# Ledger of designs, part 3: VH-VL binders against Lysosomal-trafficking regulator (mv)

Target 1, 99 residues: Lysosomal-trafficking regulator (mv), of Drosophila melanogaster (Fruit fly) (q9w060r2686to2784)
Amino acid sequence: SLNSQILYNFAAKFLPVDGEIEGEIIITDLKLYFLATYRCRYFNVNCDIANITEIWLKRYQHQETAFEILLDTNKSLFFSLQNADDWKIMREVFCDKIV

## First folded at step 6 (VH-VL; framework fv_nivolumab)

Design B5 (from B0 with heavy chain Y102W)
Fold by ESMFold2-Fast, scan of step 6:
Structure B5 (fold): chain C 99 residues (1-99), chain A 121 residues (1-121), chain B 107 residues (1-107)
Amino acid sequence: as target 1 above (99 residues)
Amino acid sequence: QVQLVESGGGVVQPGRSLRLDCKASGFTFSDYGMHWVRQAPGKGLEWVAVIWYDGSNKYYADSVKGRFTISRDNSKNTLFLQMNSLRAEDTAVYYCARGRYWDSSGYFDYWGQGTLVTVSS
Amino acid sequence: EIVLTQSPATLSLSPGERATLSCRASQSVSSYLAWYQQKPGQAPRLLIYDASNRATGIPARFSGSGSGTDFTLTISSLEPEDFAVYYCQQYSDSPLTFGQGTKVEIK
C-alpha cells in the first residue's frame, strides 16, 4: 500500500544472491519500496528510511548504477538502476547515508 | 545437505488445537522465507501460509485465516504452525517447504516429508 | 485467485514414449511457474522453475516451456521412475496456487 506522497520513482532491478528481479523503486517521505514488474504480494520489498544505516555505491555490469542498502537488522538490499541520472538522484536523496 | 523434518501430527477432535513443528538443517534458516503446504487424502496440493525470513510478515490462505498462526524461531532453526479450531476439512498431510527468497516469493526448492493431521470425531 | 488448470487429468503411456503435460492459468503469470513431481507416499520434488529452468539434479529429459497463460512440461522419453503425479504452481500473485495435477500412468 502506498498512501504516502511519492517523491521519486525509478526503474530498477533488485539483485538477490542468485538472480535479477525487474521492477521499480518508489521513495516516499517514510519508506523505500521495491515493486516487482509482475509481483507477488509476498515479494513486496520495503524498508523504513529511518532504518537505513549505510548505503554503499556499487558497480553492476561495469556501470556505476548500483547501490547496497544496509539496514539496522544487519540485512542488506542490493539494487541497480536503469540509468545514471536516476542513480545520481538516489545519491543526492541519501547523501547523509552514503559511505 | 538441506533437510526439513516435520513433527506434531496426529488424530484430533474437531474444535481442538494442534501445533506442527518443522526442524531445518543444512542451510542458514534465517535467510529464507518458509511455507506450509497441505494435501488432503487423495487430493492435490493447497498452499496454507508463509512467513518471511525474520518473522516480520505473514500471509494465510483464506480457508485458515483467523484459525492458524505461522511462526518461527531462527535461533532454533524451527518453523511452527499453530492450528486452532480444527475442522474435518483440515485433515491432510502438512508439508514444510522452503521459499526461494527471504521474502518468500517464488517456488519451493525443498520440502519436508510431511506429517499427517487427521481431524475426526 | 489465479486458477491453474492442468490437462489431461490422466496420461496413459508406455516407457520410452514422449509425455506432454499442459498447464493453463486464468490470467498471466509471466514466467513465474514451477513444476513438481510427486510419487505415492512422498513429498513433491521440484522439477522446473521460472517456466523453463531445470532444477539441480533433474535429468535432461525434463523440459518446460511457455509464458503468460499457457505452459507445457515435456518428458522426452519416459523412464519407469517418471510415472507419477505432476503439479504446476504459480508464484506471480497471492495466494500461491497449484494445478489439480496430471497423473502419468503406465498404459
Scores: ipSAE 0.012, ipTM 0.633, lowest interface PAE 8.4, mean pLDDT 85

Design B6 (from B0 with heavy chain Y102F S104V)
Fold by ESMFold2-Fast, scan of step 6:
Structure B6 (fold): chain C 99 residues (1-99), chain A 121 residues (1-121), chain B 107 residues (1-107)
Amino acid sequence: as target 1 above (99 residues)
Amino acid sequence: QVQLVESGGGVVQPGRSLRLDCKASGFTFSDYGMHWVRQAPGKGLEWVAVIWYDGSNKYYADSVKGRFTISRDNSKNTLFLQMNSLRAEDTAVYYCARGRYFDVSGYFDYWGQGTLVTVSS
Amino acid sequence: EIVLTQSPATLSLSPGERATLSCRASQSVSSYLAWYQQKPGQAPRLLIYDASNRATGIPARFSGSGSGTDFTLTISSLEPEDFAVYYCQQYSDSPLTFGQGTKVEIK
């Protein structure tokens, strides 16, 4: 059977319409996860890497380390990286998806 | 094969401390969130605590907050539960359980055999 | 916290009969519900996760269904080794909680 292994992890914020949730992004060979706890609740947002169509660089709080993931379902996930250097990982892993 | 082996249980008087260990083998320990679940004699299951795969986040049941501390040593494939200020109501079999990393809230796909902790005078 | 209520507390059945076990949540847990089997002196064993997915090695006679607040574990034809206590567990919200258990016993 195929088991996913963790390839990368880094701190990030998930950006819904007018809020932010602090957590971490985990990248495996098959999926991208955002894991957090919000208050005392477990919070999880994830997507299959194969379903990612585009990744757009965005600005958040005047930093150029935010990005939007566009899925083939026409849904979007918005994130901001806590460490700007981690953007290099996103560029290398998703080089063919980044606009 | 995946194995989880608990140790450290025993008989203690109220107010004292015990440390439980859980030795893991057969999988990459550092990829998984780990939990402690207990069961009082003749009673049902009660979740106690969780620690994330890297040790960065820990959560506890209200009944043990401030008294119990969960920790892990990924270099030794070992999970710990430090139990302080023990009460008679803490008497239970304590199970080490593996949660999935991708589901840190956890269903438990593997369990240890359990170790009995008896708090009595 | 989310409270899980299992019913009945005890099922008295014979081998070959169908067992239907209920688990009801005090608020929606979506599909974040698991079922475990426990025999005396043993650790629990995972049967079902995400409400309806059988764990590896679990016989096809075990099935789970439901979503939201109402969940069912069905054993289509009881084998002698199936007489045990069964627990449901939610992992939708902290703290993680279990039902009180349903004992399936021989008539």
Scores: ipSAE 0.005, ipTM 0.598, lowest interface PAE 11.9, mean pLDDT 84

Design B7 (from B0 with heavy chain D103W)
Fold by ESMFold2-Fast, scan of step 6:
Parts: C-alpha cells; sequence; structure tokens
Structure B7 (fold): chain C 99 residues (1-99), chain A 121 residues (1-121), chain B 107 residues (1-107)
C-alpha cells in the first residue's frame, strides 16, 4: 500500500432528522468526507478532523453501529456504519475523541 | 443515459507525451469520482489513477506515479490523463471509469469503450 | 498491495452447465470485492459489488459469495453470451487491484 492520504473508507449512512442517505465515509490525514451515492451533491458533507471536538457512540435501529461527530462550530453529523468491524476501526481512529 | 467516451490514443515513441480525454454525459459529472484503468494487450486490468468529484484529491498507481497526471474540468464534463515519459510497458487500452457506491476508492459501475495507446520505437 | 489470485485460469464448459470461479486475496478485503465480465474488444461490465450484490440489469443466474479472503462467482446455467473473461477487484485498500482473470470458454 503506498497511499499516504486516504487512510480508511467505509460504507455508511448519513442520518438527518427525518431520513437516511446511503454513501461512504472516507478518512484522510486531514478530513472526514461523507460522499452520498445516488444523491445530489448537496448531500456530500465533510469536516476537518482538527475541528472534531467529540464523537459519541449512538444506537440506530436498536444496533450499536452509529456515531455522532460534534464540530467546533456546534454543528453535529450523525452516521451509521454497516457492520461492527468498520465501527471498531472508526473507534480506534478517533479513540481520543470518543465520549 | 450514462456515457463515457475516451479519445486521444495513438502510436507514440518512448519518452514522448500523450493526453487522453474522457467526455461524460447522461449524469451530473461533478458528483462523481473518476478513474483510469488500463489493460495491456492480452493481459489483465490495472488501476491507474483516481480523481475526486471536486478535483481536490488524486491518487496514482506506483507504476505511473510522477509521470502521469489526472485532472478534470467539471464545467466541460471531461476527465483527462496527461501521460509523460511514456515507456513500452505503458502500451495498453485505457478506460475511463465511474465510481458508484465506493466512487473514490471502489468499484466501477460504468466504463468507456477504451482508447488504445501504443508506445513503440 | 493486496494480490488477488483467480482460479482456474481457464474453465472449459458447455452451455447449460454451472460455472464456479474463485478469487483469493492475500489479506482480508472484508466484503469490498467486485466482479466484472469482459468480452473481446469490449470494456468490462460490472456484475457484482460488495461480494454478493448483483449490479442493476445483471441476470439472476449470476451470484457472488464469500468474505475475508475467499470469494466465488457462480453462474448457475451458462448462456452463450456468458463465455467471456471474468475479473475480481478489491477496494478495501489502496492501490485498487484486480485478479489476473478467469477465461470461461466453450468446451
Amino acid sequence: as target 1 above (99 residues)
Amino acid sequence: QVQLVESGGGVVQPGRSLRLDCKASGFTFSDYGMHWVRQAPGKGLEWVAVIWYDGSNKYYADSVKGRFTISRDNSKNTLFLQMNSLRAEDTAVYYCARGRYYWSSGYFDYWGQGTLVTVSS
Amino acid sequence: EIVLTQSPATLSLSPGERATLSCRASQSVSSYLAWYQQKPGQAPRLLIYDASNRATGIPARFSGSGSGTDFTLTISSLEPEDFAVYYCQQYSDSPLTFGQGTKVEIK
């Protein structure tokens, strides 16, 4: 592996208040991207890793596969991962920010 | 309907340069990451490069790193591959391909017809 | 790099027979594996993604299975148009890599 910029990628759902949007989470050395599949570009969201203040483990549909990212702007992003293995990797990447 | 059309292939001498274009239609080009994949005559598929939907991130196979440059013009729905310092082992059909579910690192749901690049002295 | 090894290199069968193609990864790719079909002079066509999900428009006779390092593509009953080269591809890690291909040919 020689890619020093893309560190991780995971299938995920972005969870707004009244729905869900399928896509993937991509983590680089500087940013977290959520890239929506089958949706308009306005559903593609991203944040600088340095701006993440807290990450909260959450339940979604009675499973512990979700997490919420709190940004320094007081905005939050809520995601669900497809499986427990992906969540373990995500947890390790952000272990110092998990509440 | 989704369509990807490559152009710019041809015969070129070692050490020379060539630019490939891929014209996209039938979808919102700026929403998708795009890839180049090549196939040498009688051989298998080899991933070459990817560019993100906004052009911000680019990644290359080690075999082409430092010689090839991927770029895009979202206003023209066109993907480019600038190939410099060409070698005989770069001889291949070059395909433009669109990512779908894992568009930036993933599988390819649509492919162009391919354009042949022959590097020969 | 993750190396994908496909077997057999060539599979000689008759129409109506079942084809089973193998793809083995040098390390775990979880379920981040796709299968493509390629006919001479044509671009590859996506068949399966995420190891087992059939792409839109792909006939039900195609199915994928497996996880981790061992994957299979099954064609339940070969049609004449299915005689082609098949490639597996992983997208678990960079660089993206393909297997060397399995040629399904008429016996």
Scores: ipSAE 0.007, ipTM 0.601, lowest interface PAE 11.1, mean pLDDT 84

Design B9 (from B0 with heavy chain N57D)
Fold by ESMFold2-Fast, scan of step 6:
Structure B9 (fold): chain C 99 residues (1-99), chain A 121 residues (1-121), chain B 107 residues (1-107)
Amino acid sequence: as target 1 above (99 residues)
Amino acid sequence: QVQLVESGGGVVQPGRSLRLDCKASGFTFSDYGMHWVRQAPGKGLEWVAVIWYDGSDKYYADSVKGRFTISRDNSKNTLFLQMNSLRAEDTAVYYCARGRYYDSSGYFDYWGQGTLVTVSS
Amino acid sequence: EIVLTQSPATLSLSPGERATLSCRASQSVSSYLAWYQQKPGQAPRLLIYDASNRATGIPARFSGSGSGTDFTLTISSLEPEDFAVYYCQQYSDSPLTFGQGTKVEIK
């Protein structure tokens, strides 16, 4: 829950089918949140870290700044980070889930 | 204007099935997680199920898990609730509600008028 | 699951009086708490979201406050149309849960 300790936060883009939404990734000990304001409404995508099965490192617009999270529900979440330093930290945080 | 219209409610016998539809208009349906919330006569609100904006993730209240299936057709702006193995305790007004977020979280900024499901022998 | 407890169950007041409704969560929900109004035969109507933000079209007499586990909905001066049942709802964690409701009735 966001009311628990925030371990990391990063500026990020959520990449649904047909679009980009700019916001922030927040990681706690139990959950990963993506929070944004999109078209004058709150946007929230989240998942339990325990439900993450795999993370695939991806390129977005020819940069190594993206990753795709695969959930146990067969749903995937695709994100792009703002800079290489944040991408390196994400890679280290989830090293045991990276394919 | 945002509008949600439920249909499909009625009187059914225990053990039977019923499908509820919710037709959405006035907004980009595929941008929102959608929920079903029910209310038994004279009782409070109970969350039933949610489906993510693209139909991929679904969550259910323990009371309906294994019996109810939520689904959506984004090309038709329609939300569905397939209710199987109905019990007397499922008797309630069923509301279609728009989540504020794309996923399973959120508050409900718009509700349909509700459709009554009565399960009786 | 997170349990929301609303108090009092019934609040008997006259028009023009201030109403104060409480909602307590069994564990912290941060500010992920909404309030709804429901009149007989009608669907619920969103009043407050994120603990303190008024929804579009909601009169200024409605205000929300609190964070963590203790939340309050205040109606500064009751109008005749405000006599209804009020529900709180958390969206901090699954499953989504509602309080049992507080009925605001005419004295």
Scores: ipSAE 0.005, ipTM 0.602, lowest interface PAE 11.0, mean pLDDT 85

Design C1 (from C0 with heavy chain D103L)
Fold by ESMFold2-Fast, scan of step 6:
Structure C1 (fold): chain C 99 residues (1-99), chain A 121 residues (1-121), chain B 107 residues (1-107)
Amino acid sequence: as target 1 above (99 residues)
Amino acid sequence: QVQLVESGGGVVQPGRSLRLDCKASGFTFSDYGMHWVRQAPGKGLEWVAVIWYDGSNKYYADSVKGRFTISRDNSKNTLFLQMNSLRAEDTAVYYCARGRYYLSSGYFDYWGQGTLVTVSS
Amino acid sequence: EIVLTQSPATLSLSPGERATLSCRASQSVSSYLAWYQQKPGQAPRLLIYGASSRATGIPARFSGSGSGTDFTLTISSLEPEDFAVYYCQQYGSSPLTFGQGTKVEIK
């Protein structure tokens, strides 16, 4: 089942054009989910891993712990992570897509 | 005043089934992910399962996958754990706990009193 | 899964003494670490979350520190009610895991 296929989860912030939303990233074998913390239960984002075309390392507040994913729909999602270990895991999962 | 009250524990034979209930009060139950955590006699704590605030996603420890099912009824403020194909190593006090921080992970700010499940022949 | 190792297994001290409890993770959990206190026959009680934030109602003598793989819970001056078992728990990675516990007992 889908539930049995969680590969990774870690804290992250979703960065829309204006503001930031705290939550977690969950990576399964097929999808990447961003789920807001329990306070913001109406907000979530997900995408198929197969639809990710590129991932770019970004700076956020002068830290190199952010990344932007580009989907085949020409939509971009921008996230920041708390630490280098989480970003290293993301790099290993998506190494063929990181530019 | 947040309260979590477990019930349904007892003595059962290996291979049998048992259902645990956890009644919540003092908070908006439907806003929180809920967890089951167990503790074998004289041993440490082991996470068992989580269910999201709306019941849409569920995750289990490898030791119970395929045997245990977590569910909830938000209209009754009740969390459930259906335990099938019970084994001697499932003998433990089972706690329900309220998750904080993440929907599928987190720390536990409130715990129930626990209910003892003994699996023996 | 991330393994948490607590040391020492047992800490024998007298009231008024300082207690220092260690929790080490097999890989980084950043600051996603909580500490719980458990007394015999009772459910665990949250003491610290986020490695260093005290939970509501927890006395100032309890403090947490550390990040990454090495974490410490400190009780600055033991009160009689502080003699209990203490568990660390990580929530940086699935599945959620607990340490095996440190028992703080009267000398």
Scores: ipSAE 0.006, ipTM 0.666, lowest interface PAE 9.0, mean pLDDT 84

Design C2 (from C0 with heavy chain D103F)
Fold by ESMFold2-Fast, scan of step 6:
Parts: sequence; structure tokens; C-alpha cells
Structure C2 (fold): chain C 99 residues (1-99), chain A 121 residues (1-121), chain B 107 residues (1-107)
Amino acid sequence: as target 1 above (99 residues)
Amino acid sequence: QVQLVESGGGVVQPGRSLRLDCKASGFTFSDYGMHWVRQAPGKGLEWVAVIWYDGSNKYYADSVKGRFTISRDNSKNTLFLQMNSLRAEDTAVYYCARGRYYFSSGYFDYWGQGTLVTVSS
Amino acid sequence: EIVLTQSPATLSLSPGERATLSCRASQSVSSYLAWYQQKPGQAPRLLIYGASSRATGIPARFSGSGSGTDFTLTISSLEPEDFAVYYCQQYGSSPLTFGQGTKVEIK
């Protein structure tokens, strides 16, 4: 349930190989969710925070606003945030995982 | 055509309970997050609660937390608001509104006609 | 919570005139802002979402602009049916909040 555990939420794009999906990232104490603004197959992408092994800062459209989450399953999730302030919060939340 | 029809409003004394229903038609109800928004007489709009498309997540305005419960029955295309421990400041027209799929995206493309709840002694 | 402040509170104009309505947010909501029209005794009607996208069936005379904290709704040439109360609403963060409304009335 997200109703009492939401710590942060940010506008974001989920970046699968086949395009861009607009939505937002929601961070709770246990999970990271991506929720799309429009119904599509990616409308609820999520992972347990404990399963995140590394987060890699990436450039997207010539800005340092993107990051890639590497999971213990060897799956990765690639996101872009709207602004630098949201990225700073991401860095603080995941400081021990950022490469 | 999309329709949302509220029912269950009325006059009730402080401390009592009331349940509002919202019947949806003209769209796949289970694909949409649903909201309750209220408006006190002569005042502006105030968001009350949201429930996700599948009923799994709910969020409330601080003014109603612990007193109001939002729920839905997707098999009956019906949204509910159970209002307990009602206060005079809960007096308002209550609107059922269709949002997008999840809790943090909340603009409302369709609204019901509203149902008046009056809490008075 | 994010507070939305609308100005002016009341705008007195004649049919055919341009109306410009402002909405300011206490902190950034990016482009997560909608505009609604409400007539007495009626439910609100969505006009604009995403700060600038016109909702289905809304006439071209309605347009929205802005991002971050400063937003504007413009009605290029008022029709008689446009005299109503207009609300802005943010959906960038919880809880969802509305402005207090701007009443557009006949001069």
C-alpha cells in the first residue's frame, strides 16, 4: 500500500529501448515505483530498494538528469528526471548505491 | 458517453455517519483512478480522496484522514465514500471525479453532478 | 501542501474582450496544472491539463501557458457562456490542491 509510506515523488520519464514513457517515480521506505501518466504496458514498473545494486548517473539529451538502476537480477531500469533538484534528492536517498 | 452519478447525500447530525455512492457508466471503470472532491457552499473546491484503478492504493486529505474511507467495486462500476464522525465543516457538495490511472496524477476529465451533504445540529 | 493563488479574484469584462487569468504556486509544480470552468449549480468542467493541453471539446479560444510557479489561462474573445468561475489545480504533489477561483463576470 502506498497510502502511508510515500517519502518522495518526482516527475520522470521511463526510458525503455522502444521510446519514452512519461510518468513519475514514487519512493517509499521499501520500494521504488514508476507510474505512467497514460495506460500502457509500463504503467506500473517497480523494484525493491534492497534489490538495487548500483545506480549510474547518465546523460540524456545532453543533461545530467538521467540514471540507470541496476538490480540484483541483472535487469536495469533507465529514467530521466525533470530537474536538477529532484536528482539531488535521488543522490541523497541512494548515496550508498551511486557509482 | 461517460456518466458519473452520485447518491447518498442528505442532512445528518455531527458525529454521525453517511455513505456516498457514485455509479459510473460509458467507460471501463476498472481502468481509472477515481476521486472525491467537495465544495462547501459559496466556497472553492477541495480534494478529498483518491483510489487507484484496482483499489490497491488510497490517499486522503489531512482534514478527513481517519474518518473517511474510499472504496470501489469494479464489478458494479461503483465508487464509495464512507464518512464517519462527521463535522459541520464537512458540509459540502461532494463530487465524484474521474482521474487518470494512479494516485499522483490527478486532473479530472469527468465529474458527476454532485450530492449535497449537510452536517448540522 | 502547495498553495495556489489566483488573481484577480474578480474580472469584469464585456463579451468580445480578452480575459487573462493568473495562477501562482507556492512551489514548483512543473507543468502539472489544470484549469476548470464552473457555472452556478453545475459541476466543474475540465478546460486545460498539463498547463497548456486543451481538453477534448474545449473551444480554441481557451489557451493555457506557463510552467513552474506561474501559469496563465487566456480566453481570446469572451462569449456569453464564458462568464463563470475558473479554478486552477495542481497535481505535481500530494495533496492535490485548487486555487480559490477567479470569477469572470459581465461588466
Scores: ipSAE 0.006, ipTM 0.631, lowest interface PAE 9.9, mean pLDDT 84

Design C3 (from C0 with heavy chain D103E S104T)
Fold by ESMFold2-Fast, scan of step 6:
Structure C3 (fold): chain C 99 residues (1-99), chain A 121 residues (1-121), chain B 107 residues (1-107)
Amino acid sequence: as target 1 above (99 residues)
Amino acid sequence: QVQLVESGGGVVQPGRSLRLDCKASGFTFSDYGMHWVRQAPGKGLEWVAVIWYDGSNKYYADSVKGRFTISRDNSKNTLFLQMNSLRAEDTAVYYCARGRYYETSGYFDYWGQGTLVTVSS
Amino acid sequence: EIVLTQSPATLSLSPGERATLSCRASQSVSSYLAWYQQKPGQAPRLLIYGASSRATGIPARFSGSGSGTDFTLTISSLEPEDFAVYYCQQYGSSPLTFGQGTKVEIK
């Protein structure tokens, strides 16, 4: 369960180097969660917002819909949103929360 | 035919600035993300920076972040690298390269001939 | 960052021989791997992208294989013009990284 208020949610794909996983990104005041749509998995990818060191905005399949986050553990998480409007909102959210 | 031609390299003292230009021809420049890749004398290749097709997004290697600025002028088919606060370890041949795959990542199907930057006292 | 390790550092062979070059990634890059050839004083030249696709104009003697973390570039029969340094590059994760290079030199 989520203990913090949900601030934003977006349909998204998690893009590990070997694949593509459909799901949803949920952002609270403290954490980012990815909930996979298929295979009934919850919170299989999450991180504290305070642990994000960099955010790289990316274009995926000729659309401005992707971003990559770098964690203080030297791990990166790569996501694609379903449309450019969600991506613009996500960009503004990260600018507000991280820098 | 695709051509990328770098210019602006030279000898500069540590702490100084230098700007590199890359003139593109033979393709629609505004359709491609563009990269700078460098190679120190006798060493391997190191990715430096990328700029999206429209100039809206830019990413840098940690070694140059805060000192180098990538930019482009699509009306002139020209890519730029503004290098500030130069250090001896920035001494390298700098290549302009055209990105394939997606805008902020990819492989490089065309490279310029390179321009030598020597940072020396 | 993903580290690419190329082996051997130097490969000493004669014209007509087969060359096999290895590139290993510190974590999976799927098939997002390219190979470049560089001759002294020249810019790198794309040989292979997507681990196994030959770039336009590249002779059939060059082939790439592998996926995940282990990749190979093969030159089936070396021509005099093939003696050069070869680099692998991954584009599966940022930042983009290159291997240290393998020098193919005349025996």
Scores: ipSAE 0.000, ipTM 0.567, lowest interface PAE 19.2, mean pLDDT 82

Design C4 (from C0 with heavy chain D103I S104T)
Fold by ESMFold2-Fast, scan of step 6:
Structure C4 (fold): chain C 99 residues (1-99), chain A 121 residues (1-121), chain B 107 residues (1-107)
Amino acid sequence: as target 1 above (99 residues)
Amino acid sequence: QVQLVESGGGVVQPGRSLRLDCKASGFTFSDYGMHWVRQAPGKGLEWVAVIWYDGSNKYYADSVKGRFTISRDNSKNTLFLQMNSLRAEDTAVYYCARGRYYITSGYFDYWGQGTLVTVSS
Amino acid sequence: EIVLTQSPATLSLSPGERATLSCRASQSVSSYLAWYQQKPGQAPRLLIYGASSRATGIPARFSGSGSGTDFTLTISSLEPEDFAVYYCQQYGSSPLTFGQGTKVEIK
């Protein structure tokens, strides 16, 4: 659940090892959420912003709008943004963590 | 056919409370985030609050935080707005609106007819 | 919060003329911009979403364009029913915000 104000929201695809899930990324002051309705079910992936150690720019289907979030637990989350302007905002928000 | 119908508006004195209802039909209510948007007489539109499709998360405009509570009952296809500690500046037509794009944000593809709330002494 | 500024405040035209309405954002909203039409005593009606996509049932004379901070709604040839107030709305950033509106009135 969210306990703080939404700061940003972006159209995104979550990229698990097998497949794609279309949804949105929501950024609050404390957490990053990925929310979707997938196969008639609620889908939620989230992490604390304080636990993000690095964000790596990646290629997805040769578009360069993808990124991987590395957490301090060594868990990672892989996303593709659908709009280049959203990627600019994402880059500015997390500029100190982008490798 | 999608339909949203608001009710519960009226005239109230400052400091009092009022509850607005929005009855939805013609779509799977539990699949959509729902919003309240208001419009003061002769003024423009102002977003008020959103509730996620399952009721788990809620967000409010700064002007209403701590006074208004959004809620929903998916079994009854009904959205609610509980308005406490009403002020003169809360006077507006209140619209129920269906969010499109994703679960919590977006544009509004369907609006109710609106219900007028007048806060005056 | 992102401020949307619409211009002109009032546009006085005759049926058959082209209307061009502007919406400018204080910072980029990408293509996350919608346009609504509102007639007196009625709820707003969605016209355009995603800056350029027409909503279901909206006539082809309505078109939207732009991205980033500068957006335009065009009505290619005004019909009598098109004289109304038009609002832009961004959904790229919280909180959701609307422009102040442009009134399209008969000359």
Scores: ipSAE 0.013, ipTM 0.677, lowest interface PAE 7.6, mean pLDDT 85

Design C5 (from C0 with heavy chain Y102W)
Fold by ESMFold2-Fast, scan of step 6:
Structure C5 (fold): chain C 99 residues (1-99), chain A 121 residues (1-121), chain B 107 residues (1-107)
Amino acid sequence: as target 1 above (99 residues)
Amino acid sequence: QVQLVESGGGVVQPGRSLRLDCKASGFTFSDYGMHWVRQAPGKGLEWVAVIWYDGSNKYYADSVKGRFTISRDNSKNTLFLQMNSLRAEDTAVYYCARGRYWDSSGYFDYWGQGTLVTVSS
Amino acid sequence: EIVLTQSPATLSLSPGERATLSCRASQSVSSYLAWYQQKPGQAPRLLIYGASSRATGIPARFSGSGSGTDFTLTISSLEPEDFAVYYCQQYGSSPLTFGQGTKVEIK
């Protein structure tokens, strides 16, 4: 649910080991959400910002548009952003977690 | 059946205002980001504006920024485009289009039939 | 903004022939590319999204390919109803942009 005020939003792809899921990243003060329609169903991936340990900047399709979020559970989430402007904002929002 | 029906087009003088409406039916309107796309006579397509599923975020093409305002009323399944300070180069058929997702991202799976706006003296 | 260049501007062919339409982006849009068909007096119709996925109800003769900056729409065997203008559109970067269109006309 999105009861908290939205602070930032970005068009993004969620990148599992196979395929791509197009959607949107929403950042509130407490959570990061990825919301999409996938296989004709609502798709939701989210995490608490407090559980993010590291963010690794990555390339996707030879562009500097991707990042990997490492969680305290040793799980990771891999995303690619739509454009360079959103990429810069993401880096500013999470500057203290970027490796 | 998904339907989008535009209305409000017409002939207006430069500097005047016009409001376009787009009535949606056949889907849950509040689940989708909605867009306006225009096409000048004999020319190609130009993206104009987008509004998120809940109205919380809006984005505009540089050519219309500060003059056009996109809005929506989810209780009425209606999308709006308020067009102020109209210029001759705004003359076009205006289409409302459904974005595939709830956000600003955007390929368009459904389009209205368009409404013609002519800005002339 | 990302500029999309479509070629050729006009493609003159007969029914039954293969049509190959090109769309080139000024910088990479990954696979965030859609193709639309437009007939005179009508709204555009979605054909392909994500560079290669056919939209619901679109015949198998339409196929899309490519990634990055080079994209192709192929119509394997033209039917009479396929003579129209075709537009590519990218959604990899804001603002959203369209190509200038390719007209497929009867020879």
Scores: ipSAE 0.000, ipTM 0.581, lowest interface PAE 14.8, mean pLDDT 84

Design C6 (from C0 with heavy chain Y102F S104V)
Fold by ESMFold2-Fast, scan of step 6:
Structure C6 (fold): chain C 99 residues (1-99), chain A 121 residues (1-121), chain B 107 residues (1-107)
Amino acid sequence: as target 1 above (99 residues)
Amino acid sequence: QVQLVESGGGVVQPGRSLRLDCKASGFTFSDYGMHWVRQAPGKGLEWVAVIWYDGSNKYYADSVKGRFTISRDNSKNTLFLQMNSLRAEDTAVYYCARGRYFDVSGYFDYWGQGTLVTVSS
Amino acid sequence: EIVLTQSPATLSLSPGERATLSCRASQSVSSYLAWYQQKPGQAPRLLIYGASSRATGIPARFSGSGSGTDFTLTISSLEPEDFAVYYCQQYGSSPLTFGQGTKVEIK
């Protein structure tokens, strides 16, 4: 049995300081996951939704499809969504955390 | 309690179409990614297709891409596989399988009994 | 596509003996590896996922180990119902792939 409900999934790029990793964002009621295959290996980045302090909407390569998640641990995660419609859903899901 | 029941298999001529159904019960169907896996007579297992919990993402094995379409109806707890342009090499038992989509998807914790599809003239 | 190679193709043993089955991946799959048991005329049954986690209801005599490219399924003491075909499956990279199977048969 699944103990956490999957609410959304989006095609996305994870943007570390030096590079791009193409994958998918999975949002559940408790966590946000980024799942990818990178250089023939599984890649996973995740955070608890309760630990998200702020989300900053950003531009990436001149498109308004990016956002940065700031965590209470002083770590940040930077993503770009492929679809403008997915970006609008992301804004609605995290409306209370968007700066 | 968890049950997956396939139907729709049978004998069909090359070039024709067939639709397989998989009826799920005993769990919240909309929480899970669902897969089709096939097994040719006397051979091993081959992954065919996956559909995400909400129907938004679909992926196919290269051998069926462009010919098969996976879909689901969450209101009816039913998974579908529309098979077009069938070939003799599509002859297999087709299994409906439940994937664990949370964290890491792709292993199958429950399988249906399978339905046989025979493509012959 | 990641190719999984299982060895041996056939393992002939007697009840009470230890069975050791190997699965080797052409590229690393980390710990994203599952094992299934299939008896004639039946659907596969999940035994192990995440390389070493036993599925619900699976007896303690089944254990999995390994990571990266080399994986092992061990049956510590074969019971009559354990004579079957065993498949490994990776979910570390798309497309999902299975090994060709190892048949465990009575000597």
Scores: ipSAE 0.005, ipTM 0.577, lowest interface PAE 11.6, mean pLDDT 84

